# VHH binders against ORC1-type DNA replication protein 2 (cdc6-2): the designs that were tried, part 3

Target 1, 379 residues: ORC1-type DNA replication protein 2 (cdc6-2), of Methanothermobacter thermautotrophicus (o27636)
Amino acid sequence: MKGDKRRDIRDILLHDETLFRNMNAFDPDYVPENYRYRESQMEALAVCIRPALRNGRPVNAVILGSCATGKTTAIKKIFEMVESTSEGVVCCYINCQLHTTRFGIFSQIYSKIFGHQPPETGVPFSRIYQTIMQHLASEKRALVVALDDINHLFYSKNANKVLYDILRAHEVFEGVRTGVFAVLSDIEFRYALDKNVDSIFIPQEIVFPPYTREEVFNILRDRVRVGFYPGVISDELLERITDHTMDTGDLRYGIDLLRVCGNLAEADASPVIGEEHLERALKSTGPVNLIHTVRTLNENEREFLRILADAGEDMTAGALYELFRESTGSSYSSFNRIIEKLEFLRLIDTRLTGKGVRGNSRILIPRFSREDLRRCPGF

## First folded at step 1 (VHH)

Design a9 (framework vhh_7pa5_2)
Fold by ESMFold2-Fast, scan of step 1:
Structure a9 (fold): chain B 379 residues (1-379), chain A 121 residues (1-121)
Amino acid sequence: as target 1 above (379 residues)
Amino acid sequence: QVQLVESGGGMVQPGGSLRLSCAASGFTFSSYAMSWVRRAPGKGPEWVSTISGSGGSTSYADSVKGRFTISRDNAKNTLYLQMNSLKPEDTALYYCAKDLGDFWSEYFDYWGQGTQVTVSS
């Protein structure tokens, strides 16, 4: 005996009860006040910027660590603290996945300084560059630029020119003080620099090690504390979200799971996030992350993943190469480059088969299921 | 803490030979496979060769088979690459790389500073 009652879409949109105390806590751009487990890294970043606050030149840095080790959060936190301390330092964070050109990078710097985009039609690069550097010189302001995922600038062949333009500006504009924080997961960057850039860059290296499971759980709990009202999610359910986060190796996945779970529970008019909301969120978020990564892959890289998924849980590099060679005709050097790229993208893990193991006896461990892979375009 | 320092690069004429060395510190050298990787101007990195921790097993890229020999001295924590019959196409920065050990869910690969090899007339 149930009635024919349906929710009006307008009622869903205008619902005034919420589980979210602060929805921004689950945004990619959110910088938490309580930023634990990176105190030494934050101190190292502060030491690099400190000279700029004292009328000196900032110290350049190379920031190294795998995906989701808190590099972006640490940089944004330090930049926020610097900007709250002094107007004499301009801190500009640039995602090089989105801005791959010299013009694009300096347009972001321009926008940060002046609060609006430069004109897109008829304005040469030299005018934008000159306007930025003249402002910094006349106002006696230092510039610190974080180039996140700088490898994208190397792939686009723009990295050395961008670094030269930022780091050597003082040679044309007397008194300009600049520094760069180059952020990457791949250590190869270290030696891709032209001699005229290498001679002035001279960075401090700041390493961000992987978070432990306990650290991940506590970070997610901190986000729950800020983002949800008390009692919205149990520690037991948060442990499950932590397990799924550890499986992906990406803290952002766990944060997004919390956001999606909250939205699903709110849509159900539930006062708490339950197991059913987590199960529904897992169906939504897991494939999306994989789909975005897989879209960047070429056909040989996709064939590698297809073979690995079809072969079972773990496979030796040698065994996969035999099948891969038959399918693609590719050399062992091409095959090893695919392993390096897929590890970098966090699609696979590798390990040696045991102690006393020889050379190429590596085990390849997929970070995806066959079913998830089949939901991706081109599989 | 892990450090890899390459040396032995230089300029050589086609058909010549060079021997690269990599001094390793900060880890148990004999417990890890070691690799040589190169970067030609305007190209991405290319795997060249790998040697097992014991030195009992080696593998080579098709482009260098029969010309290059990888070896190691575990008593000296040093990796070597003997390069014979060098071609202009071998011109690159050569990196020493620490290969996988016992990582289950995280890959940590350390590359050295590189040493330049230039093959020209």
Scores: ipSAE 0.000, ipTM 0.097, lowest interface PAE 23.6, mean pLDDT 78

Design b1 (framework vhh_gefurulimab)
Fold by ESMFold2-Fast, scan of step 1:
Structure b1 (fold): chain B 379 residues (1-379), chain A 122 residues (1-122)
Amino acid sequence: as target 1 above (379 residues)
Amino acid sequence: EVQLVESGGGLVKPGGSLRLSCAASGRTFSSYAAAWFRQAPGKEREFVSAIYSGGSTTYADSVKGRFTISRDNAKNSLYLQMNSLRAEDTAVYYCAAGTYSFDTLESEYDYWGQGTLVTVSS
């Protein structure tokens, strides 16, 4: 009754004084109402999807930009706007880092259309595919699929199959209208499509350039206006958060840093976010993408990163392999597979020591600091 | 709802000082961010200074170090102390109030005064 600590905790959670007027503003999935500095990109996406609202096929797009340039936010925002306008278009956002198989991708499409998961096992892919396409044809609904970080599908060798299945559905299911938004975080990534996919994809290219420092400051200020009560954080402190955000190249870092600062100030019963809260937040808010990516690595891949972090920035592949072989006993073929995977995951860059056929030496460059790696579990 | 009335405008010589006042009526002003904007002849309206409900202040670079914004919540009033006035400070000055903070954008202010003319001439 009165001695139940769990009841007392619930009372605190419901009646606590807060600096947050809308905590959702700092949510990783939050889509702002006013999406500044991406007006031309939003217009290009709208032009691609507009035919679907008029019983035509969507225009396919390749969406290019480095990590956290607003690609995901823009796609989610246009999808919400389209679905609020018409039930005649199904918009499905898929993170290809999480869903790498043909079955997995179409299970996400199925769930979006029907509101429940398809049966886990025993159902062939053809049944799920047929159910989706028959629904779209009978209900006269268009399908737009955003394949975020589609390079993961190329790595798994499923990209051409998935693109074929979506884009050529009309050849088997009369009246089906589909389109794909293929999202690439690495602007230098190139992959040749199969001839039967390349001939029908024909995408519009939409580039998301990096935000300027002024744009980052204004975006973070917009989040402050939505998320905090007036006067909670000064412009001077927000400038410092902007500087740290620019150093990481990831807008999500700055948004999360604001959330952590607010929570620390609230825990201190402070009416404002001060310098001390920012300093403590910087200690606890590491590079979220690095932590997530590193968790997916096996012990040999983690050992590779440890050696690289300790050896310094300008290490040749040959020199690192000697140290790696001593600690793991791994073959050079296994070592090369790790380089390819870590480069693909954007944890390292590789550069040649020379030009042309002469210079069979690669330099391995970490995209993380030793300190950032130490913030990751297991390092 | 808040209604705003500016006063204190007039003619001043370069290097002189002037204090503008803005009186709020209808509702208490203390929960709102408040700002001064100005519009010079033939130009668009521009941000001058803002003060948040908690007392933090922001200034346009052109007035930083010369102008001081302040508020008196007990008197439901906003002030702009203008020192070292220059010919380019000649404008109609507007008082504005809104629910948001950290803003230099006109669109973020819900309530506006009618304006008070400040002329700086030799």
Scores: ipSAE 0.000, ipTM 0.095, lowest interface PAE 23.9, mean pLDDT 79

Design b10 (framework vhh_7pa5_2)
Fold by ESMFold2-Fast, scan of step 1:
Structure b10 (fold): chain B 379 residues (1-379), chain A 125 residues (1-125)
Amino acid sequence: as target 1 above (379 residues)
Amino acid sequence: QVQLVESGGGMVQPGGSLRLSCAASGFTFDDYAMSWVRRAPGKGPEWVSTISGSGGSTSYADSVKGRFTISRDNAKNTLYLQMNSLKPEDTALYYCAKEPQYYDSSGLDWYFDLWGQGTQVTVSS
């Protein structure tokens, strides 16, 4: 038992991954060279950035689409293409689920420009802002900032301040050229701009529609061609992976499932991914969106989800609050902010009870299973 | 029709005590958590305390912990707030609030479903 285990572990450590031509093809951050079904969106993004490459101001954009429609991939791809073409344009991608404050956003911009973080304490916002804008002016560099899932900044009441600071920098720092790509999963927030911001933003609207099943299959096949050697996986198994991907509504799930299948086949010293590897992968691979989303949550938000999952049934807001308060000591105000955030993140649904038995109250409905949550780090 | 009627306020010196009452009607009282909320002159509403429908669980704002006690009598449809060691900072209109409905709230500020006139508490001299 122990001898066999040591041999298997040593083999895994010493072998280059023989089924994998390029493991990076299955990374969440991978940007493919051939980006299919988004040609018109890529063209629209290029048109928005093009003026910055010719000493002009970039055009602002609002990028609209539901979760996992390729918005992030398209932005990263165009940013890579622009930066490979010219050092005169700084392209900064910011995930607003992770960076919700004005200080946090500009610290990311600072790090992109200078290659290190500003000190976390003792440095006022005004100094970071001034340092960024003076650099852009003196070096004749344009700045394009993608605010991915900007609705988190609207929730935190920071969106209009951040947009104002970026878009109106030229009024204080002569010659500074800036643009914003505001990415929204929920179109409701695209009209929540203050008049002072709305007057200068004037964005182009770029829509990312959902992928069809055929498009998902072909995208996954493209990843197989880049990531695996020929013959490692059959089209028949890839069709099954596509079906599971469509069930989740998340392209990233299919990509991760391919990576897990490849690793399992390689551990078995199999030259191909077989049916049994897919079956084992399906039992071990959780929804990628859930894992990524819960990673951004604080302890109180995680405790909320644990209590809801452990109940095994839909709960009223009042009933959940009584348990939550005992665990965390949090106020009902804080509790309700968590409900709003988790509903916004699509981790829970809420519904009003009808005129009948339960009167006028909220029911909290989890969008995850207890088992899926338990597979997330820290749960 | 949901109705909440607060009483028991008055003027008291620092260090004194008052007991507030809220008479509830128009809904099944023991199905809902109940809260006390106060509004000082020239300021917005501040949450004070909450009690579960059964009375088994209570919570308090940090400013009142150890001094105030929330309780309820479900047989009488009445909510109470026992206030001890009162301070000038406790001067406010005190409101009784049913479990809030937050379907239209997106702010950091507390939203309160207030149906009563409130009861004035003044801690002076």
Scores: ipSAE 0.000, ipTM 0.102, lowest interface PAE 22.3, mean pLDDT 78

Design b11 (framework vhh_vobarilizumab_d1)
Fold by ESMFold2-Fast, scan of step 1:
Structure b11 (fold): chain B 379 residues (1-379), chain A 122 residues (1-122)
Amino acid sequence: as target 1 above (379 residues)
Amino acid sequence: EVQLVESGGGLVQPGGSLRLSCAASGFTVSSNYMAWYRQAPGKGRELVAGIYSGGSTSYADSVKGRFTISRDNAKNTLYLQMNSLRPEDTAVYYCAAEYDTSWLGIPEYDYWGQGTLVTVSS
């Protein structure tokens, strides 16, 4: 029966009434034993880096998908596993929003290898580069560099120089073994590569797709199986939680809804989670996903959202592009890539409008309120 | 539950020093990538310094040689030692942590503190 304040403490501890088999299943830091739908990506990353552990060259990779698909986490995880296994492989993760110059990028590589910064004044780039490559050659160490948001290096016109310097080092420094994991959403970077870089890069494509509705449902069902006793929540209610999770584009939201529903049902002394608990949970769950998703966006993507939010209504793509061009100087091609990315991240929807005002147009529909966006850092 | 609490911000004269602290609960600082970010008025959030699980560190070009990131594993606390402070260092400073466990397609392990204000002025 229910915990009773008149019961002996020992009896309360032994006969406690709860819906949760394991509350940790709903914690943000919980690691499920079954990593469904991403193990193939982790395996692909491991296959790319494995030759470096066996005195071979790493395989280059292009890693595609939104930031909400686990790309950065997967890369950092595999790098930690590799470095804990061998000192013979140097794994360097670089955020290209922060390090946009050749000097900046190779200073990060230098610091990772030697544990201290190179001198910033009076030392030419060539000396830092030679020191790195001579070390790798003499110590027979491989280098793997993850260039996250590599599109920022293309904006600064440094991408081809950086890629050339890393990928072709073996032509000057015999025995140097290097690889690059290029992380991006814009596939057009392939056509921006110089011929001498493109010919040696030859990357494996590793796609981190958005989860399908079926995959999200199954992942949430796995969490229910671990976290709740059997029969606590029906598949019908779990389908509804899945629909709301799909609307946000973030699996965390569904996991949070399950936790909140369980707590509300337990507070009501209900043996099951009912529709009333879901309705109350939906009213109390805030825009956590928006803050997280917005954090992953570059400045042009954030400016797009500011313009859309300031309009306070749906906008045509043409109207938004006019304002966006004035603010950023960006091309229409760049603007279209932002629309595709933000739609993929479930921050906006797009709809074609029929002939009326000046023919067919796309309408951009925000999936957030102006107030929600104001809660995000940098807005 | 993961929680980060910053402290040590305040008003200092140009050329002065401050040490920021970030007390962590719900995870182990020595096992995770941790970083300091800052946001100046009217500007976006930028990375200042980071420390990897293995102990290697990184710094933004604007703070190299002046700032030092460190951690105390016994206190489960991250620090940022700020020397030779300049008016342009005025910002809200945020502690951030990544607990690299989510291969599920969400970076749910990115945790942020509430921020601590640093003002460098006469």
Scores: ipSAE 0.000, ipTM 0.095, lowest interface PAE 22.6, mean pLDDT 77

Design b12 (framework vhh_vobarilizumab_d1)
Fold by ESMFold2-Fast, scan of step 1:
Structure b12 (fold): chain B 379 residues (1-379), chain A 126 residues (1-126)
Amino acid sequence: as target 1 above (379 residues)
Amino acid sequence: EVQLVESGGGLVQPGGSLRLSCAASGFTFSSYAMAWYRQAPGKGRELVAGITSGGSTSYADSVKGRFTISRDNAKNTLYLQMNSLRPEDTAVYYCATGPSDYFTSGWLEPDEYDYWGQGTLVTVSS
């Protein structure tokens, strides 16, 4: 029967991508040609980089805004514009959820400059650092580093070291010009700088306010026009995707929903995205922030979340530790560090019960649904 | 061959001091994070102090202000200066190394360190 939805894998792989005009429009890394609703922020970023194009030092910036307010897109767009204008400025975007260490950060800078990663073993940090800074000095190139979600570096206690190494390189390597764009997704988060970093950083503050519903709809509409052929998705269905996007507070969720809907429709050999494809996409896609955050977790931190999710209710720290120790063999000190980290990452909340029976009076409250966690790779 | 060899353990009276040393060989010592862990009889292995390749330090609350971790990259040696020792500090002390990239909340789980020494016994008793 033609109603049978079971298909050969080869048929799926060989099916033409006739719905997608440009699938890159739905990638998290896509930078649109016409970037709307962030003109003043783009101007402020340009002002910070401008001195680097004129043999001066870039101006440091702190970029503030809740998740999915266009901070990453704006930074990538200005970096692309700068590098297309001059070979004299190296622009390096680093996601601090993925790269939490001094070595990891400078390996990304190294790779951006030289086109390959340094070996993990046998190459001391001082050599990669020296190689980077000597290149910048000899070629008279400025370096601008965007540290996206820098609060992860503060939590790992590496932020002050990384900032010191970038911002004070000129003290050892004559003529080196550097700047940092420090990006914070949680504007309530307070960071602490060491005195020797605080004195040199002196950033310009650039605020990214939340998008309105109308702005979100128009941004998604722009992505549809670039990414799909005309008529693939109706405005009525796009309004519904906009509503779901507004409920999450994350523009990336709406963009990912469009990608998944297109892939589902194409797998069904449908010439259009229908209601059924959106319904299936809503069941299969988790929040983009959760997926990216859980990727940064080690196996013990992931096991913690699995145990909490499997409970189906809030747990006391003591009850979770008993199960966690049984599965991992980890110490209570390690367990307590995981609680602090996951609370900082907004994956859990903790609440004191007041008069507990014993010292274990904390309740652990997941900020994710069990269903959303199951949609993450490795869960 | 990566090797870590601890020394300096022994018997001391409460309030006394000891300095532990860890001699490292077989790797580029200056590029790696180093830590001291301890294990008392019948208890799990717990972090005492750690030091990154860049020299940043972290301490367990129970030893903060009493112990000092340091490194000498020219000698490939890690140190732990232990002051105001208490009976509760009695344990086997282990030297551990991991890459500078492996930090969560400042310090790794014991099972996440690449290499461990054989340990050195510290007994604090009158």
Scores: ipSAE 0.000, ipTM 0.138, lowest interface PAE 20.4, mean pLDDT 79

